# Ledger of designs, part 15: VH-VL binders against Uncharacterized protein At4g17700

Target 1, 164 residues: Uncharacterized protein At4g17700, of Arabidopsis thaliana (Mouse-ear cress) (o23610)
Amino acid sequence: MEEYEFLVRVREAGGFDIEHLMDTKPSSCVIGCREFDNNDDYNAHIVLFARMGIHKYNMIQGTNLQLSCVEKYNYRSPRVYSAFYITLIAKDPDACNSLVTFQTRVVEEGFNMTKLSCNIARPKPGPQENAALPRHSVDLEPVDVFYKGSLPEWPPEDAFNDNI
Key: E = the ipSAE of ESMFold2; O = the ipSAE of OpenDDE; V2 = 0.75 times the mean of E and O plus 0.25 times the DockQ between their complexes.

## First folded at step 4 (VH-VL)

Design s50 (from m03 with light chain D28G S30Y N31D; framework fv_lutikizumab; at its last look DockQ between E and O 0.46; V2 from the best seeds 0.00; counts 0 for: pae E 4.9 > 2)
Fold by ESMFold2-Fast, scan of step 4:
Structure s50 (fold): chain C 164 residues (1-164), chain A 118 residues (1-118), chain B 107 residues (1-107)
Amino acid sequence: as target 1 above (164 residues)
Amino acid sequence: EVQLVESGGGVVQPGRSLRLSCSASGFTFSDYAMSWVRQAPGKGLEWVAYISYDGSNTYYPDSVKGRFTISRDNSKNTLFLQMDSLRPEDTGVYFCAREWDYEYFDYWGQGTPVTVSS
Amino acid sequence: DIQMTQSPSSLSASVGDRVTITCRASQGIYDYLTWYQQTPGKAPKLLIYDASNLQTGVPSRFSGSGSGTDYTFTISSLQPEDIATYYCQQYYNLPYTFGQGTKLQIT
């Protein structure tokens, strides 16, 4: 039950801030924590996934958040999928370009991004809120109702910006 | 495409043993965790065993712990459930199910019936 | 162990009706919940995972919602082939536990 017990602790912590759990990680569990780094083999994918999460949130909430930078990500890669828990900084042009710590979870089923799903996309909860987070996708209403301004491509064509 | 076929069920007396098999086809068996789930006549579903993709981790609920043993042979795409010290309350249809790594069961077999009676 | 309670245990409805089944967990399970359909004489079939995600190939009339301890499963317009017993299951923690099932019949 060691591996499942560890995974339950990860779930209880919400999956995004789990560095404190890594010392107790079972050797059989393929999970890791990384700060965003230009030498990271996943850097292009992580930026893409970050933009996917922001895009999803913008469509649902009618906001226009923009990716500022990626702070860190955690990954879990069992044999049949990979899950990425990405913490990023978003800029809100509708609120004087204020910065928001944002979280998104993207799952890749199969190889080569054959099937991607984004099931968490939201501003980081405050200290008073539960760390454990819902995994379901929020129902999408018609895009025109939720997106403020021009609807970007999903992912945007400029997903791999030289400045990120 | 994905198929799971159970076999080995039957009628046995209390205290005896029975070994169930599940033959998998249509996917890479060695990439998936597997579980056994049972259903008593006219009742709901009850999970009874889990095994990881490589067989290194197994889990059981208290109701069968110490009596049931799950195992697999990845070279033959076959899952097993060894059931020892059978009790009347173990009676039911036993399904094998493919598991999405400690998450949901995405494919199930048709089940094999087990009856424990005197 | 996490107990899962479904309501109702059985119900009858007409073709075209909206049907709702509820599932309550004894503690928060944070959307680690599935819904399965078991038609008479067949194996269970996954319909919904992570509380609200529709499995590939499953008709859009099926949906799931809820959070925390309370979850719902809905059939927006009942079809004859939907006659089955429906089960919720949590996978937040071991042991995996199922609701007792809801038997759906058509009048």
Scores: ipSAE 0.583, ipTM 0.793, lowest interface PAE 2.0, mean pLDDT 85
Fold by OpenDDE, look of step 5:
Structure s50 (fold): chain C 164 residues (1-164), chain A 118 residues (1-118), chain B 107 residues (1-107)
Amino acid sequence: as target 1 above (164 residues)
Amino acid sequence: EVQLVESGGGVVQPGRSLRLSCSASGFTFSDYAMSWVRQAPGKGLEWVAYISYDGSNTYYPDSVKGRFTISRDNSKNTLFLQMDSLRPEDTGVYFCAREWDYEYFDYWGQGTPVTVSS
Amino acid sequence: DIQMTQSPSSLSASVGDRVTITCRASQGIYDYLTWYQQTPGKAPKLLIYDASNLQTGVPSRFSGSGSGTDYTFTISSLQPEDIATYYCQQYYNLPYTFGQGTKLQIT
C-alpha cells in the first residue's frame, strides 16, 4: 500500500481505531498505536494532552468531566509535527460519576510543546458501551509540577476579536 | 524568513517541454514535502504535483499524470517541475508551495508564468 | 474527486462589516480544510487550517468553522487590506481540490 493510501484509510477510520490497519502500514509512514493497561506507565505528555481535550470540552459544554484513565492513543509524527489521537475514559460527576469514552486529537508543533492545538474533543460517537471501571488511575507524578495545576480558562471564540 | 522563488516560466508551443525551478530558503528544505499548484488566467487554483521530503513519493492529478514530473535536489534547496507534452490548458501561473506532509500549504512562492500557445 | 463548492463567487461589503463565505464538499472531509487569501499578483496566503485553526501571524478577525461537508469562513470586521480572493481547499484525499474562489471587494 502506498503511503497516502494508508493515510486516507486512517482518516476514513476516524484516526482513533486503526489497529486493524497497522498490518498494512507502509514502512515510510510514521504512524503508531499504543495501548495502556495496568502494567503500563502513561506518557506524561499524553496525559497532559488528554487533560487539554477534556478541559476544552468542559469549557465549551459547561460540563465537569474528569480524566479517569487513558486507554490508548495513536500518533502520526512527520518531521515537523506530531498528531495524537487519544481515547480516554472520563468520569462525569454530574451524572452519578458515570464513565464515558472520550476522544481527543491534539497536535504538537515544534519541540517541547512550542504549539499545541486541539480540534477534536468529544465523547466517542455511537452507542456508549458501559465503560469498564478504570483499573488504573491516572498518575500525575511523572508530569512536571508546572503542569499539575488547573488549566486556564479556555477563551471564547470571539475573545480576540478586534471589535472591542 | 521562509522564501520560495519560482523560475523557468515562458512561452512555448503545444507539444513542447518546459522545466520549472523553485529555490527555497529560510528553512530546512529536506524536512518538508513540496507541491506545485497552478492558476489559469482569471481562474482558481489547481494542485499539480506532490513530492515527499526525500523524494521517495510523488503524486499527480489525472490532468497532468504521465506528462509532468516533480523532483527535488535537497543539497541545492531546489524543487523542479518537468513539463512535457504541454497543452494550451496548461497555461497559467505555477506556484511552488511548502506542504505539511499531506496536509496544508503554509508558504507559497510568487509564481512563474507559463504560456502554451500556437 | 472531491468537489468543493464555494459561495458566493463575489462579495461586496463595507469596512467594519461581518463577511461570511461558505464552502461545501461533495463528501465528508473531516475538517481537513484550509482557507487561503490571495491578493492580485501575489502568492496565496494561508489563513486557516484544519477548518478552524488560525495560522500564526494571521489577524484574529479571521476565523473558520464547520464540520462534515459544510464549512464557513468569517471576517468579523472587514478591513481595507482584506480586499482579495479567498479559496477553500480540502486535503482529505488526493487530488487536493479547491473551491472556485470568492472575490471580496469593499464598497
Scores: ipSAE 0.745, ipTM 0.889, lowest interface PAE 0.7, mean pLDDT 90
Fold by ESMFold2, look of step 5:
Structure s50 (fold): chain C 164 residues (1-164), chain A 118 residues (1-118), chain B 107 residues (1-107)
Amino acid sequence: as target 1 above (164 residues)
Amino acid sequence: EVQLVESGGGVVQPGRSLRLSCSASGFTFSDYAMSWVRQAPGKGLEWVAYISYDGSNTYYPDSVKGRFTISRDNSKNTLFLQMDSLRPEDTGVYFCAREWDYEYFDYWGQGTPVTVSS
Amino acid sequence: DIQMTQSPSSLSASVGDRVTITCRASQGIYDYLTWYQQTPGKAPKLLIYDASNLQTGVPSRFSGSGSGTDYTFTISSLQPEDIATYYCQQYYNLPYTFGQGTKLQIT
């Protein structure tokens, strides 16, 4: 099938939960998936994008969700941008540290975070099957140590979209 | 500054052909997918053709499929629309538009008028 | 094909008013929706993409919201330069389709 037709199927699934489609992906399609388990290291950009989605949600909703771990992401990286569909586990201190599966879409225009926009930032729709501790959680302190001294500069203010 | 300039519009008889051009500047043309969108006089917008950044993929709505051919010459920064078997309902202003590889149109040209009548 | 239906087809409002235009898709489009402004004699201009994201350089009085099949475009405080026809467009699936337009006049 053509790349466009596969993209429609990805969009029908919402972009975040597409593992069942990947066996049918055309070789011309620039879509990839990464799932994390207990012993995986995160790359710095995915953690930043996950925090960006949580921050945007917190600002709009008046919440204080905190990143617990990144469960997986899918990306589409055509020539001039990359779009990341990130599924993560957030912790809500205001609800007895309950866990919530959270979704965010971040688009990077250019490379090296020239412009970032976040156009989806939400708790995963439907029942939260991962309300308990995530099976692939990473202690926040070890994640912070991983990024010590090498975190990229924050993108320019105009690189973020303002959603209302 | 992104600039898209259409040309080649005019008045033609039904059943004839016309070739539109769109000259691109202010960006790396070969990195972007492109589309043609038309607007009948006093009416809304209708997408009529898509071409991928390298020209390898093209798509058309049923209203023009088989009659219109989109193409590009990346060495000349030029987009084309070959319009064959023209009908009166093809009358309108034709815009070229830059897009994010099967996404939205972020820049548009000013359009070139096409009138099909006898 | 996904049909896009805008309401109202035309409207008049005063400077400073809040203006709301709706766009309804014949099926869910997962926020793959843009809003364009077309002033008379000009090409359309992108205002909002992905249903709610403001394009660079667009004044903050413009906003978009909605989900599924129902989307809303809002001008929080209408200005004289906002006289235009406004179009929604879905890009969820080919063919790309547009709403029929909403002509906005200021009086």
Scores: ipSAE 0.204, ipTM 0.673, lowest interface PAE 4.9, mean pLDDT 82
ESMFold2 (binder alone), look of step 5: mean pLDDT 93; pTM 0.941

Design s51 (framework fv_lutikizumab)
Fold by ESMFold2-Fast, scan of step 4:
Structure s51 (fold): chain C 164 residues (1-164), chain A 119 residues (1-119), chain B 107 residues (1-107)
Amino acid sequence: as target 1 above (164 residues)
Amino acid sequence: EVQLVESGGGVVQPGRSLRLSCSASGFTFSDYAMSWVRQAPGKGLEWVAYISYDGSNTYYPDSVKGRFTISRDNSKNTLFLQMDSLRPEDTGVYFCAREWDYLEYFDYWGQGTPVTVSS
Amino acid sequence: DIQMTQSPSSLSASVGDRVTITCRASQDISNYLTWYQQTPGKAPKLLIYDASNLQTGVPSRFSGSGSGTDYTFTISSLQPEDIATYYCQQYYNLPYTFGQGTKLQIT
């Protein structure tokens, strides 16, 4: 099962830094890597998911991290679920606004994408000497303003189809 | 080699509780959703509980809602099923099963642990 | 809930025979269907997933086909070790539901 073997490799690599595996991706696997920028069709959804991950981490650890920007995300959406592996930069106001590379995985669960769950929310493992803002970071509104609006329509018909 | 080993079954009187365990090895347990599936004597398979990768989401059929609780300890590679207010109709072999990916098929099953609810 | 109905509930066949089992869903399940084999006293074993994909290590005499609501499982040349109960299962929607099973016997 070529697809199974590829997905096992993705999971073994943690799902967040898998660009080096994409050359071996079977055409049947709907999985892709995207840099985050102003023209991203999923801007609002990805930002929402990023905020969910930070919020979960803050509640569990008693921290007060804030989303600074989204660096990149990977997606997998073959069937009745969608999984997003988001790499973001958070700032820590309790540590002089130091920057931390942070990772969160958000899964949309249930038929018709009716439930969201966050199953990974953590600072990126390994040494973090100085996190830096990506060149194409997006200005983000305060959390209160963001959550007062209507959520974007989900999912777009062709958003995750990476088959060629 | 993927292995799932259930334990905790036994004979118990109606109204009592049992806690089943499933020990996982040979894969990264925290990356997989898990389920419990039971089989009454001489009957077919019935799904009874689902838990997501990190335990943040659980699902149950109406037959066990409010009586059964699925949980997991990813640091110990262990899945649990707490069964309260047991009834004779809960008698059967209980299997733990790994979902290939989230909300996918069961690619590996344990050997099962028998539960008998009888006076 | 999605109901899964298997036909037949039991069948008898001879070694070397072509055996066909069908599974019908009460609604379109878009190929989110598996077939499992269970020998008495043992755990189910995955044979077919996504309606037609053969699980690694499973003999090529097993196959699956179908779409929408109607699915078929075939053993092209029955072997003695194939004597078991076979179950279909849908994973299109929760709750997961299984067919009632088809018990396969040798005449």
Scores: ipSAE 0.016, ipTM 0.500, lowest interface PAE 6.3, mean pLDDT 80

Design s52 (framework fv_lutikizumab)
Fold by ESMFold2-Fast, scan of step 4:
Structure s52 (fold): chain C 164 residues (1-164), chain A 119 residues (1-119), chain B 107 residues (1-107)
Amino acid sequence: as target 1 above (164 residues)
Amino acid sequence: EVQLVESGGGVVQPGRSLRLSCSASGFTFSDYAMSWVRQAPGKGLEWVAYISYDGSNTYYPDSVKGRFTISRDNSKNTLFLQMDSLRPEDTGVYFCAREWDYEWYFDYWGQGTPVTVSS
Amino acid sequence: DIQMTQSPSSLSASVGDRVTITCRASQDISNYLTWYQQTPGKAPKLLIYDASNLQTGVPSRFSGSGSGTDYTFTISSLQPEDIATYYCQQYYNLPYTFGQGTKLQIT
């Protein structure tokens, strides 16, 4: 019951701003919060996922947003799938390079990028808006369509487990 | 080739017990949460049991709580539903279904096994 | 428990018609809703998850929309193989609950 209650609260918060919930996290639930920096072991993967989210949004909305920086991300890894909730700053070249706080959720099945999907790609909802609503998913282009070069080496599986 | 195959259904008298099995193949069974969903003749779907990937957490609706027990044997890729104190209203087709976690939906279902509770 | 109510309970339509089914939750479920298709004697098949996401391999004529408590499922151009009963389900909270189903027939 405790785990279900915790996960309901995470979902109500949309998965992006959950730091205030972490003190009540059950030990059986693998979920973590990370501030992004240049020394993060996952930085290349997180940047790739951030770009995937921006690409999805641009395709749907006809915009040209560009990644400025990643602010933070949360991860959840209940066995085979891994979900990343990324908060980033995007730049809009069509609006005088204005900055937008942006959110994207990328799900990876099989840990080895066997299947990637983007379920959420949106500007961060304002305080008066419901942040818990997931946006529709669109099949993503192959991972390397917008990422030129070899994919970054996938981090060790235990790196997604806050109990190791 | 994900496949779920239920067995163990049949005809049983009220008050008796029945044990259902679901054999999983084509995926790593121990990585997925599993559920049982039933459907009474000519009626809709009703969720009746959940079990986490490692068997440590189980959940039931009030309609079966205390009478049904879900369990799994990950070494045999098998899911079970022990049904005690059966009632006529438990009659239906019982499906096992695969679920990633509480966030997910049922993406694969078995063909179902019929259970009839009558004298 | 969250109650899911579908409308209509049954409908008849012709091949090529646009078909719309609605599902109402007794409380906000934040788009944590699926749509399933079930043909007689078969297991349910997932069509749509998270209210509007099409499952891989499902034809594009199927779509979903909605938010809060009110959700819609649409078949843009009905085909003979679409004769089935359709169910919505919420997975916002336990217990998981389903709508009563909409039986679709072709005239």
Scores: ipSAE 0.015, ipTM 0.587, lowest interface PAE 6.2, mean pLDDT 80

Design s53 (framework fv_lutikizumab)
Fold by ESMFold2-Fast, scan of step 4:
Structure s53 (fold): chain C 164 residues (1-164), chain A 121 residues (1-121), chain B 107 residues (1-107)
Amino acid sequence: as target 1 above (164 residues)
Amino acid sequence: EVQLVESGGGVVQPGRSLRLSCSASGFTFSDYAMSWVRQAPGKGLEWVAYISYDGSNTYYPDSVKGRFTISRDNSKNTLFLQMDSLRPEDTGVYFCARGWDYSEWGYFDYWGQGTPVTVSS
Amino acid sequence: DIQMTQSPSSLSASVGDRVTITCRASQDISNYLTWYQQTPGKAPKLLIYDASNLQTGVPSRFSGSGSGTDYTFTISSLQPEDIATYYCQQYYNLPYTFGQGTKLQIT
């Protein structure tokens, strides 16, 4: 029952800001918190997923947000899928290059990114807003799959040599 | 392609036991949480049992707790519901349902056709 | 337990009409809500998940909206094949709970 209680608290936090819950995490849950850096084993994937989330949001909302940097991500890998909850800083060129804290959740189903879905893509909600689910999800496609062409193999050969 | 087929329903007297089965195909059964949902004649849907992907966690509503036991055999792609001490109010169609989302108990994206259970004397 | 109250219990509408069904949760469920369609003698079919996301293969005339405790399901232009009972369900917390259902008939 403690696992259910833990997962409810993760849902309430939207999966993005859960560091304060990790001391109560049951050992059976495969959930982790990571600060992003250039030595991360998922560097290329996380950057790709961050860009996918921004792209989805831009497409739906008509904005032009651009990735500035990735702050952190949380992951969950129960079996057939890996879910990544990415917190990033986006730049808004339509608002004097103002910075926006942005959140995206990307799910990888199958091996080697054979199916990628983006279910959450939004500016970070304020303290009084519903943080658990995306308010802008009403316009999302049933299956948020962005790439159906050439995807890099994991990890891409030059993943950590990208100059970005 | 995803298919769930229930079996084992029938007519039983109050106080007796019945075991339902659900055969899964078209997906990797061991990767999904599963539930049983029932529907009494002319009534709405009622969830009755949950089991995690590996069988380590189960949950029941108070109406069946202690009488029903959900289990699974991942090697055979089969889900079970053992129903003991059956009561007339347990009468209904029992559906097998697949649960999926990031929380592991998720929403039900696929359902079987259902198997009828009638408890009467 | 979270109680789900659905309204109306029954509805009659004509082909081409806009149909709206509502669902109220006894507490904030943060959009962890689904809508199912059930035709007589058949299993329920998932239409909407996470309050507003359309399931793959489901016609675009179906939509969901809402937040907090109040949720709405809409059929923008009713078709004959939409005759069914519709159920909302929360999966925010266990136990799972369903609304009582809305029986939709075409006149």
Scores: ipSAE 0.014, ipTM 0.581, lowest interface PAE 6.9, mean pLDDT 80

Design s54 (framework fv_lutikizumab)
Fold by ESMFold2-Fast, scan of step 4:
Structure s54 (fold): chain C 164 residues (1-164), chain A 119 residues (1-119), chain B 107 residues (1-107)
Amino acid sequence: as target 1 above (164 residues)
Amino acid sequence: EVQLVESGGGVVQPGRSLRLSCSASGFTFSDYAMSWVRQAPGKGLEWVAYISYDGSNTYYPDSVKGRFTISRDNSKNTLFLQMDSLRPEDTGVYFCAREWDYGEYFDYWGQGTPVTVSS
Amino acid sequence: DIQMTQSPSSLSASVGDRVTITCRASQDISNYLTWYQQTPGKAPKLLIYDASNLQTGVPSRFSGSGSGTDYTFTISSLQPEDIATYYCQQYYNLPYTFGQGTKLQIT
């Protein structure tokens, strides 16, 4: 029942800030925490998912937030779906380009991950005083180039490992 | 085409047992978690049992814990619900439903099998 | 257990009307909520998942919105085939719990 209890704690924390829970992760749970990395085979997918979350929020709220960079993401991939909890920094051009820590959850489900859904897309709850670009930010491809090329095979063969 | 077909319902006296079956087709049964959901006559839906994709984890609400046992046979694409010590309040239509994993939504449901517990 | 309260328990509306059903959770469920349609004598059918995502093949007149504890289901232009009982369900935590249902009738 430890697996269920762990997953309840992950949900209660919102899934985004769970590093403190990882010491209690059951080995049967395929959940990992990753900092955004240029050498990550998931880089293109994570950026796509981050843009989806921003887009959904903007459509619902009438805002114009723009993706600045991805800070980190957590993933969960049991058998038939993969869920990504992405923490990113957005800028608000309608508020003097102020920075906002933003959170989005994107799920890929179905054969060959053909169905995408987004159920969380929001500024991080609480004070925004910690929103800041990292000193070594990653340059993202322009959106017109990003959607032009083919994405890496998803998921990579060694993607989901308890040691990651 | 995903199909779930329940069977095994009927009329039984209080204190007796009944075993329900759900035959799955049109998908890889062993990749999905499964649940049973019931509905009393003229009432709403109530979840009564969960089983993980490999059968290693099961969960029940307090109303049936210790009386109901969910199980599965992945080689035969079949889900079971063993109902012991049946009570009149267990009367209802029993549906099997498919889900992706712990705490996910039910995307496909069977048509249901009626269970009546009365004297 | 998380309690789900649906409002109203029943309603009557005319074809073409906008219909709204509300679901309130006893605690924050972070959009882990579905809406089902049940026609008498049939199994429930998934319409909306993750609070606002429309299931494939479901007409666009159905929509969901909300966050935290308060969620809304809307039919933008009621059709005769929409006569049914509608249920919300949370899957944030076990045990899974359903709202009591809203019976929709057309006048």
Scores: ipSAE 0.027, ipTM 0.640, lowest interface PAE 5.2, mean pLDDT 82

Design s55 (from m03 with heavy chain E99D D101E; framework fv_lutikizumab)
Fold by ESMFold2-Fast, scan of step 4:
Structure s55 (fold): chain C 164 residues (1-164), chain A 118 residues (1-118), chain B 107 residues (1-107)
Amino acid sequence: as target 1 above (164 residues)
Amino acid sequence: EVQLVESGGGVVQPGRSLRLSCSASGFTFSDYAMSWVRQAPGKGLEWVAYISYDGSNTYYPDSVKGRFTISRDNSKNTLFLQMDSLRPEDTGVYFCARDWEYEYFDYWGQGTPVTVSS
Amino acid sequence: DIQMTQSPSSLSASVGDRVTITCRASQDISNYLTWYQQTPGKAPKLLIYDASNLQTGVPSRFSGSGSGTDYTFTISSLQPEDIATYYCQQYYNLPYTFGQGTKLQIT
């Protein structure tokens, strides 16, 4: 499978549920699947990205969803960016605190969140063939325009290492 | 500041060849895929070639496949387009563009004109 | 190949007007769409990527929306420097394909 053909299959699958595609991944593609772990030192960034997605959705839709937990995330780290496909559980206080499986895609350009953008922020649609469209997405200002402090390292250096 | 500067365009007769160059500065060239996009006089944009960051993968649309060859020299921060068997319909301004690995183009060069006429 | 169709092919508007350009893909492209601005005699410039993300340094009056096959680009309050041709482009599948362009003039 050529690199481009694999990436097309990832796109067709939506990027969030791609575990079944990983056995066909070309070695040149830096794509991985991660379970969220409370002991993971990268938790701060993933939680921040999850909150960013919920916040974007709430602002656009006028909802008040709250982060309950992160279920899993997939990442794609070509040489020039990292994209995170985060699946999380949100609580809806306007619907008796019902739980909603929520998906957000956050792209990090540059080191230590120099530029962050969110292009998918939505409740998980029904079956993948469901015709329902994603909600509107709006670009957010880069975090570095508001924060100049030191941040934890993320993503892991091994995710970009070409010398395996 | 990201800069891409094309050169090598000119006037040639049908059936001849041209080699275009694109000089990159202001970023780590070897981390990015690159593409060539052309624009015929008074018309829209048409993608004509793609090359991966290390040169191991190249892609072309059917309109130029077998006639055009994209290549790169990462040690010189330079992208090339070898155009063989040129046709009048290949006339246009040729832009090099920085490609986010099968994604969008975030920076473009100023373009170099190519005219194929008898 | 995925065909991209823009509407309108040209338009004229006044400073301060809200301008909307549409782009329709021949199949679902899942927000893998950009908008570029090309001023006369210059290279295209990226304005919007992934259908709705504003490129750094681009004025906030520009925005993108849409999903599936139908996408829109808007300028909330037209300025004189916005005279240009605007192109949409899909990158869902190779070959990359562009819309035919919308030429925007200010009266």
Scores: ipSAE 0.495, ipTM 0.750, lowest interface PAE 2.4, mean pLDDT 83

